VH-VL binders against Vacuolar protein-sorting-associated protein 25 (vps25). Designs and how they scored, part 22

Target 1, 194 residues: Vacuolar protein-sorting-associated protein 25 (vps25), of Dictyostelium discoideum (Social amoeba) (q55gd9)
Amino acid sequence: MSNQVFQFPPYYHKEPFFTIQPILNTRKKQFQMWQDLILQYCRYYKIYELDINESIKSNSVLFNNEKINRKLSREALKSIIDDIIENGFAEWVDKEKEKEKEKDKDNNNNNRVLIMWRKPDEWASLIYKWVADCGLLNTVLTVWEIQNGDDSKKQEFHQLNTTILMKSLKVLEKQSKCQTFSQDENVGVKFFSI
Below, E stands for the ipSAE of ESMFold2; O stands for the ipSAE of OpenDDE; V2 stands for 0.75 times the mean of E and O plus 0.25 times the DockQ between their complexes.

## First folded at step 15 (VH-VL; framework fv_pozelimab)

Design s4 (from r2 with heavy chain S54K; at its last look DockQ between E and O 0.88; V2 from the best seeds 0.85)
Fold by OpenDDE, look of step 16:
Structure s4 (fold): chain C 194 residues (1-194), chain A 124 residues (1-124), chain B 107 residues (1-107)
Amino acid sequence: as target 1 above (194 residues)
Amino acid sequence: QVQLQESGPGLVKPSETLSLTCTVSGGSISWYYWTWIRQPPGKGLEWIGYIYYKGETEYNPSLKSRATISVDTSKNQFSLKLSSVTAADTAVYYCAREEYYKNPHGWSDAFDIWGQGTLVTVSS
Amino acid sequence: AIQMTQSPSSLSASVGDRVTITCRASQGIRNYLGWYQQKPGKAPKLLIYAASSLQSGVPSRFAGRGSGTDFTLTISSLQPEDFATYYCLQDYNYPWTFGQGTKVEIK
């Protein structure tokens, strides 16, 4: 991981950015900006899961700007996350826990969201291209090798979240571009040339 | 200091496509909304539309069917295409940066940086 | 679309005069109104945002007021460099719309 610090956008330093805008069109723009910021931040630090409650309690720099003394409320963050989910860039880690989140707002496990700055089909394309470029078609790879192998170190999908990776591989399976199978404690993948 | 500069042909034939580019210098195109505005000679200003540097757009309904705004982050540029032009499309075209300001009810949007504008004449 | 109507379309004034320009919206826009100054052959320049907030670097002789549907721009003491065309802009709803402009001319 880079020792460099994420550079926040200029609007991150604007006080109103941390208050849900009352005007619909302005809110839409605001939510687009938050989506972009959240996705870029997560991409930069390779964060694939966020805990809403923990983010608020820990005063995450992403949602709390101390320089201007502004922070998102939990409700605001939740609304933003819901929008990101609707746009297909996030999903609740546990759908069953979503039903309980209103009952126990202090339970951090009920407020976890998977962040996807790329959709599964996009990841699928990147992975398949990499496999092809490396001449690994018609060979077997493990999910671990894709995530953690030396050959994938320079790829954006290096250390990709397992849930996202599996979703991406399913996309490729539907396209008849790969087949997944169980291999000991891991999952094997055979990629096919088309 | 961030500066904007419009470029493109100053003359376009009727029914053809007007094409302009705005070049951003002195700063990155990233993290901003960018806007096109036009002004017919001797007339007022008309908002055409905006683009976020990630590609999201909004258009004036009066021009939506003909206008396309695009962005090239690698070149630090955004562009306007207006199809099927007529004499009514003759105007000075401005690109501008959208900035956000605090107000008591939320935030206000405004154009804080403008290009110098470029005249496009539609004529046979 | 929200219609913005400015009045007057033009006015003549002398240096030192108090000048008032009005902008009326076809519907309530709260305080989501900006004022711009445009000189001949130049791009517009932001003067006021949020109906009454002065943009950085703009002289204090410029003042914006109003909320809802009626807004005013006032120049308390007109200077030679203030002869220009002024436009209001609503940023309440898309499409954003300008007033038709007010030309301030030298008497």
Scores: ipSAE 0.880, ipTM 0.951, lowest interface PAE 0.5, mean pLDDT 94
Fold by ESMFold2, look of step 15:
Structure s4 (fold): chain C 194 residues (1-194), chain A 124 residues (1-124), chain B 107 residues (1-107)
Amino acid sequence: as target 1 above (194 residues)
Amino acid sequence: QVQLQESGPGLVKPSETLSLTCTVSGGSISWYYWTWIRQPPGKGLEWIGYIYYKGETEYNPSLKSRATISVDTSKNQFSLKLSSVTAADTAVYYCAREEYYKNPHGWSDAFDIWGQGTLVTVSS
Amino acid sequence: AIQMTQSPSSLSASVGDRVTITCRASQGIRNYLGWYQQKPGKAPKLLIYAASSLQSGVPSRFAGRGSGTDFTLTISSLQPEDFATYYCLQDYNYPWTFGQGTKVEIK
C-alpha cells in the first residue's frame, strides 16, 4: 500500500484545468474537481496541512503537471483553497499566538491550511463508535492512545492530526459524550453513554 | 472502451415516476460529470441535467422540481427519476459522458460518449 | 435561457454537394458551441467542439466556423453517410440548449 503512488484523474492532464475558468458555470465544475482532487490526494498521503507558498515553490506534483508544462498560479491555488474553506473541508491555520510568543521571521501570511477530507463531526462519530464497541465507555483514555495506541491501529483515525482530533473531541463534549482534561502536555478523555 | 447503457421500464403511467439507470462499462464512473438528455419522438434534444460522480448536480429549470439524478459509484451507475410524468415526457432518454476540451477562451464541455437511448412511453 | 436557432430546418441535397447549416445564439457565447450528428434510430455523435475544433475520427469535410452569436457547419462534399439531422449545442450557460435541428435529406 505504502509503495503505491496516487493515481491522478484524467482531467489533471487537461491544460485548461490549471487556469481559472472565465465562465462561472465551468469555474464551478473546475473548483469542484480541484476540491475532489486535493481532498483525495491528501487523504491518500495522510496530509492534514498544506503550505501554499511551499507547494508552489517546490513545484508540488499536486499543483504542477510537468508532462504538460502546466501549474496552478499562487492566486489560482488560493482561490481554490478559499472555496474549499467555504465548503467546510479546510480552514486557515492560526499562527497569531506563535508570532506573539517568539520572534517571528517566517512566512506568517494566511498561507497554511488545515485539510479536512473528513470533517470533525465524522471523526467524532468514528471515535465514539470505536470506544463503545471496545467497551471503553466510562474509562479514561489519553489522546495519544486514540492516535497511536495498539488498539486503534486498524482505525482510520490512527495517527490523526492532533488539531483535528481535538476539534472532534470538542464536538463530542458539546454533545455530552465525553470530557477532556489536561495535565502538563498530556490530554485525557473520558467517554460517556448518552 | 467505455460504453453507456440505459435500462428501465419502457412504459410508465401518467402521474407515476419514470426511473432509469445508466450503467458504465469498460471504464470508471469516477472523476467525470454524467448527463441525461431526452428527445421526444420526431423532435429535438433537451438537456435534463448532470451529476458529478461525487454527487453535485445541476438541472434544467424546466424539470428541476420533478427530476432527481443520483449516482452509485459502487455499481458504476447513475440514475434519473422524473416524477409526476405526463404524455409530454414520452421521449428517448440518453445518458452521456461529459468530456473537457481546450477552447480559445478556456475549457469547453461536450458529450463524447452516449448510450444507445431507451424509449419511455407515458400513456394510460 | 439562451435560445439556439438553426437554419434551415431541413434541406435536400445530392451526394457531392457543399452544404452549410447556420446556428444563431440569442446572446454572445464566444466559442462555446458544439455540433452533433444524429442518424435515424441512433444516438447523437459529437462532430465539432469549441465552434471549430474537429473531434477525433470525424472526417475533414466537416468544418465549423463562427464566434459570438453566428456559427456555421459546412460539409464540403456531401457523402451518403452524411444524410442525418444536425444539432448545435451551446455550453456557455445553464441550461445548456440545443438548436431545433437541421435535417439533411437525399434529393
Scores: ipSAE 0.800, ipTM 0.912, lowest interface PAE 0.8, mean pLDDT 90
ESMFold2 (binder alone), look of step 15: mean pLDDT 93; pTM 0.952
OpenDDE, look of step 15: ipSAE 0.832; ipTM 0.925
ESMFold2, look of step 16: ipSAE 0.791; ipTM 0.907
ESMFold2 (binder alone), look of step 16: mean pLDDT 93; pTM 0.953

Design s5 (from r2 with heavy chain T35S; at its last look DockQ between E and O 0.83; V2 from the best seeds 0.80)
Fold by ESMFold2, look of step 15:
Structure s5 (fold): chain C 194 residues (1-194), chain A 124 residues (1-124), chain B 107 residues (1-107)
Amino acid sequence: as target 1 above (194 residues)
Amino acid sequence: QVQLQESGPGLVKPSETLSLTCTVSGGSISWYYWSWIRQPPGKGLEWIGYIYYSGETEYNPSLKSRATISVDTSKNQFSLKLSSVTAADTAVYYCAREEYYKNPHGWSDAFDIWGQGTLVTVSS
Amino acid sequence: AIQMTQSPSSLSASVGDRVTITCRASQGIRNYLGWYQQKPGKAPKLLIYAASSLQSGVPSRFAGRGSGTDFTLTISSLQPEDFATYYCLQDYNYPWTFGQGTKVEIK
């Protein structure tokens, strides 16, 4: 058996990487480097969502380098996440639970972020190819069968985050390659030829 | 250790496109910013532009209309194309790696590794 | 663009001499300045980053000073291998710009 861990880039071990840079041109490069690191780390471990509060509370190695005693502040992490969202590689998840608990109308505290290290249209292509290859066109599958079923165990989309999966199916639906519909607490999907 | 090697034609005709490739060996192109710098014979150094290994670029405004930097991570290479060349583009062309250093105000960028350089002559 | 002006353009010196090279920026660049050494037919080599910090493997006879607009590189006791052209480079804002160079020649 082999041990496999994410190999952090050299700049992760440089103290200034963890402090928002004062010079705008350097900050732009810093934010690109953080985006790249976050996306590749999440791809490596198949992480589709980050919980910012939990990442900070647990001292996640992604944002906390204990060897050099440096970590991102919450404000810095929020700024980096906002930039990743602006670039189309992440988005805020519904915060209904936090809003109800806090009852704070002026609080715009976002916490859970969806990480799209592979875009929905790329996932859509992989799913459609699999359906076609398995002879499942013009049949009905559940969303659960696509992400968790025995027949998808070897596919890259196995255990795919449900929100990303639904976005991917929406891409196919706009292309007239599938139709989704509700059934008994599940979503069914029929895939079409051409 | 990490080494950079420029390659490409040493002679280019006026109005044509200069095309150079930098091959990274002894290390990975990943996670770094990579630059092209040139030096006309007997003159000083001019920064042309950079590319991050994932594809993002910046260019010296003096060359932006004619320069294109690209990367091929599968070959561990990055490249420069400079269109519509004239005799003024005759220079030794270097590729270089950017590295980051602690600075009291933040971080400094410096070129820690350079290729040996390749002379490109623009003539008829 | 930020212009970098070096002085002198050239100098002649003997082994053991103390030499000083000046670099002046057309606007404030804090300490975002590097020094590079270039020998004939070779690529530049990084000596100093962040105005005063010595690159690994560079002899301690090299020292950088300055902040803002005025910077110096000093070689405290010139060695035979130090005869070269020296360039400053600002990394404060793009485009990154080099000084025109200072050639240090043997007497």
Scores: ipSAE 0.744, ipTM 0.887, lowest interface PAE 1.0, mean pLDDT 90
Fold by OpenDDE, look of step 15:
Structure s5 (fold): chain C 194 residues (1-194), chain A 124 residues (1-124), chain B 107 residues (1-107)
Amino acid sequence: as target 1 above (194 residues)
Amino acid sequence: QVQLQESGPGLVKPSETLSLTCTVSGGSISWYYWSWIRQPPGKGLEWIGYIYYSGETEYNPSLKSRATISVDTSKNQFSLKLSSVTAADTAVYYCAREEYYKNPHGWSDAFDIWGQGTLVTVSS
Amino acid sequence: AIQMTQSPSSLSASVGDRVTITCRASQGIRNYLGWYQQKPGKAPKLLIYAASSLQSGVPSRFAGRGSGTDFTLTISSLQPEDFATYYCLQDYNYPWTFGQGTKVEIK
């Protein structure tokens, strides 16, 4: 996570940006801008999940600009999120998975979305390249090592969300570049040379 | 203050590809939509297309098959390529920044910053 | 594409005159219209956005009106620096389209 403050784009300070535009083409641009803003914000702070209800209730700075007294409605945010999902940069978090997460503040809130500023195939490529560059091909790594290991600290995928990481590894599996297996309380991954 | 400057060859042969670059100075190319607009000598203005700094593009259908707009955020530049040019493509080419404004009905766009324009002549 | 038709194509006026330029859209564009001023050898300059909103730094003698299909740009008292070509632009739908322009010449 960056210890610095995210710099919002100029259009963040435009009032109409917080109201769903009625004209299709304008709305498309608006939604593209929101997508980009959300993805960049999440990337900056390494946020991989958003709770829609919580984001609205907590007056998240991402969706609430106090300076211009504008705030996205829940419905608006949901629409934007739906678009982001359609574009492949997000997906809804399963309710069953939400219950398993210790960090969930509200067990009754099931409006969680996984944010992917990079798609699984892109993450997969980064991870595989890293493994190759480190000479770790044909060795076994744990998911934890990929996420939290010292060797990956300088990598963008360091501390990557487990769900996203697993999706990325599945991409690699389909490419016959790795194989995942259960290892105690963790998941092992063997990467293969092409 | 943000300034735009077009650059590229002023002469292009027929059937070749016109290539121009717009350099943004005094500010970042990030978070904005950027457009190319052209004007044949003594004629009106024609919008060619735009690019968002992240790479999203939209083109005038009249030029969509021939026009390609790209962006290089590292260089703070965006570019236009127009293939298979003819004499009809002779024009002053402008790059411009789109700005967003409050509209009583919602959102309005306008070109608030322009480059000085560069003449491109298509001739054998 | 939405067609924008300006009238007149050209006009002659004197300093101090009231000048009115019209722009007609081939379909309703609400108030998604801008006006630009272009002097010879220069890039266009934004004057009005959203049909009637004055761009920052533009003199108050410029005024935009209209909604739907019919729009007007008015210069209440023409100044020497106002001799130029003016263009309307619709930003309602892609592709964005300009009017053919109105040249304001000195009488």
Scores: ipSAE 0.842, ipTM 0.930, lowest interface PAE 0.6, mean pLDDT 94
ESMFold2 (binder alone), look of step 15: mean pLDDT 93; pTM 0.953

Design s6 (from r2 with light chain D91E; at its last look DockQ between E and O 0.83; V2 from the best seeds 0.81)
Fold by OpenDDE, look of step 15:
Structure s6 (fold): chain C 194 residues (1-194), chain A 124 residues (1-124), chain B 107 residues (1-107)
Amino acid sequence: as target 1 above (194 residues)
Amino acid sequence: QVQLQESGPGLVKPSETLSLTCTVSGGSISWYYWTWIRQPPGKGLEWIGYIYYSGETEYNPSLKSRATISVDTSKNQFSLKLSSVTAADTAVYYCAREEYYKNPHGWSDAFDIWGQGTLVTVSS
Amino acid sequence: AIQMTQSPSSLSASVGDRVTITCRASQGIRNYLGWYQQKPGKAPKLLIYAASSLQSGVPSRFAGRGSGTDFTLTISSLQPEDFATYYCLQEYNYPWTFGQGTKVEIK
């Protein structure tokens, strides 16, 4: 995680940016800008999940600009998130998974969203390349090692969200580039040379 | 201050591809929409298309089949390619930055910064 | 595409004159209209955005009005540096389209 302060784009300081635009083409542009901002922000801080309610309640700087006294409404944020999901850069977190997280608030509605500034196939490519570059093909790695290992510290996928990582590994499986299996309390992955 | 500069060949043969680059200086290409506009000699202005720094594009339908706009954030540049050119494509080509404004209805765009323009002549 | 029709195509005026240029859209564009000034051999310069908002640094003698389909650019007192060609631009719907231009010439 970066200890630096994220630099917001110029349009973050424009009041209309925080109100859903009524004109279709303008709204499309606005939503593209929000998508990009959200993805870049999340990428910068390595945030893989957003809680919509919490983001609004906590007055997250991402959605609340105090300097211009503007903030997104929950409905607006949800609409933006829906668009991001449609574009394949996010997905709703399953409620069952939410229950496993002690800190997650039980909401009847979808509230948590998985943010993917890279798609699973892109992550898959990065991971596979890394494995190849490290000479680890035809060896077994754990998901934990990929996420938290010393060898992956310099990689963008270091500390990658488990759900995203698993999705990425599934992509590789479909390509016959790896196989996942259960290993004790973790998941093992064997990568194959092509 | 942010400045834009067009560069590329001033002469292109018919049926070839016109290629121009706009270099952004004095600021980052990030977070903005960047546009190409052209003006035939002695005529009016025509919007060609735009690119967001992340790669999203929109084109004038009249040119969509022939126009390609790309961005290189590492070089702080964006480019225009126009294929199958004819004499009708002879024009001064401008690159410009879109700025965002407030209006009574919410959002407004305008081109606040322009390059000086570069003449491209299509001739055999 | 939305058609923008400017009038007149050209006009002659003297320094100090009040000049009015009109732009008509083929359909309603609310206030999504910009005005640009272009001098010979130079790039266009933004004067007005959102139909009536003056761009920073532009003299107050320039004023934009209108909404819907009919728009006007007014120069209250024409200055020597104002002799140029002016263009309106609709930003309501893609493709963005310009008026054909109005050349303001010295009388």
Scores: ipSAE 0.854, ipTM 0.938, lowest interface PAE 0.6, mean pLDDT 94
Fold by ESMFold2, look of step 15:
Structure s6 (fold): chain C 194 residues (1-194), chain A 124 residues (1-124), chain B 107 residues (1-107)
Amino acid sequence: as target 1 above (194 residues)
Amino acid sequence: QVQLQESGPGLVKPSETLSLTCTVSGGSISWYYWTWIRQPPGKGLEWIGYIYYSGETEYNPSLKSRATISVDTSKNQFSLKLSSVTAADTAVYYCAREEYYKNPHGWSDAFDIWGQGTLVTVSS
Amino acid sequence: AIQMTQSPSSLSASVGDRVTITCRASQGIRNYLGWYQQKPGKAPKLLIYAASSLQSGVPSRFAGRGSGTDFTLTISSLQPEDFATYYCLQEYNYPWTFGQGTKVEIK
């Protein structure tokens, strides 16, 4: 465990950063800055999900700068997250329930967000390369071995969020590079040669 | 102290590509918007476009078909390429850092740090 | 694009004079207006942001006013180092556009 902490950008210490900007051109820059900050913060701490309500209630340092007495409102954070989702770097957890209540902004399902600071196709490439480099093509691995096994301890996908891992394996399945199957409460994966 | 310095060829032939680099020293390129601005001799200033250090760009529509701004964070540099140049592209080219400030309606951007400028002449 | 028109294009003044430069936008830009000073052979220097806010290190003899479409830069007592060309810049909408400049010359 490192004593290093995430180094916040200069704009995090400027009060207007925490208030949604009224003109579109400035808001576009503001939202790009928030997206970049959120993705880099989550990458630094290996955070794959955010809970909007918990982040606000706990005064998470990501969204609350006590040094300047500024924090995002829930409405501002929601708007920023919606933009990150539009850009393909996040998605709501439990899509099926969210899909049924598309108009209900007070829906509890709109509170948990999957943060994809690396996208599933990029994770898929890293996993496939590791399997090939370790000589494990045409053998069976468990999802647990990929995620938590001793042989993956030095890989960036070690302890990867399970939802993102499964999305990444589905990318490989569509490319005919692997096949998943159920194995007594665990998922098995066989990876194929090109 | 953050300093910006433009570099590149001072003479470019018509129809070729103008290529300039801005080197950031005394600070990091990360977390900022970076801009190219030009000034024909004896004339006013024209905004060319910006790049966010992660790669997102915006261009003046008058130059969008010919201009490409890029960034190399490992070298602490950003660059301008302007294709198919003519004599009308002869100008002093400046790089600048965008900083933002409180405005009663929100925030305002301003160019707080400029390079010294480099003259690029387009001539046979 | 939003057109920025400065007036006058040039003026002559003596040290100690009060100088006023105007900048007019072709549409409302609220307070999204900056003023820059440029001396011959040098890069522009930021003076005023948000129409009326003085940049750090800029002398208090410089003052900006206005909102909407009509803006002024005033130098209350002109100094030898103030002979330069002054530009306004709108930052309300892309493309960002400068005024054509106002040259302040020694009389």
Scores: ipSAE 0.741, ipTM 0.886, lowest interface PAE 1.1, mean pLDDT 90
ESMFold2 (binder alone), look of step 15: mean pLDDT 92; pTM 0.947

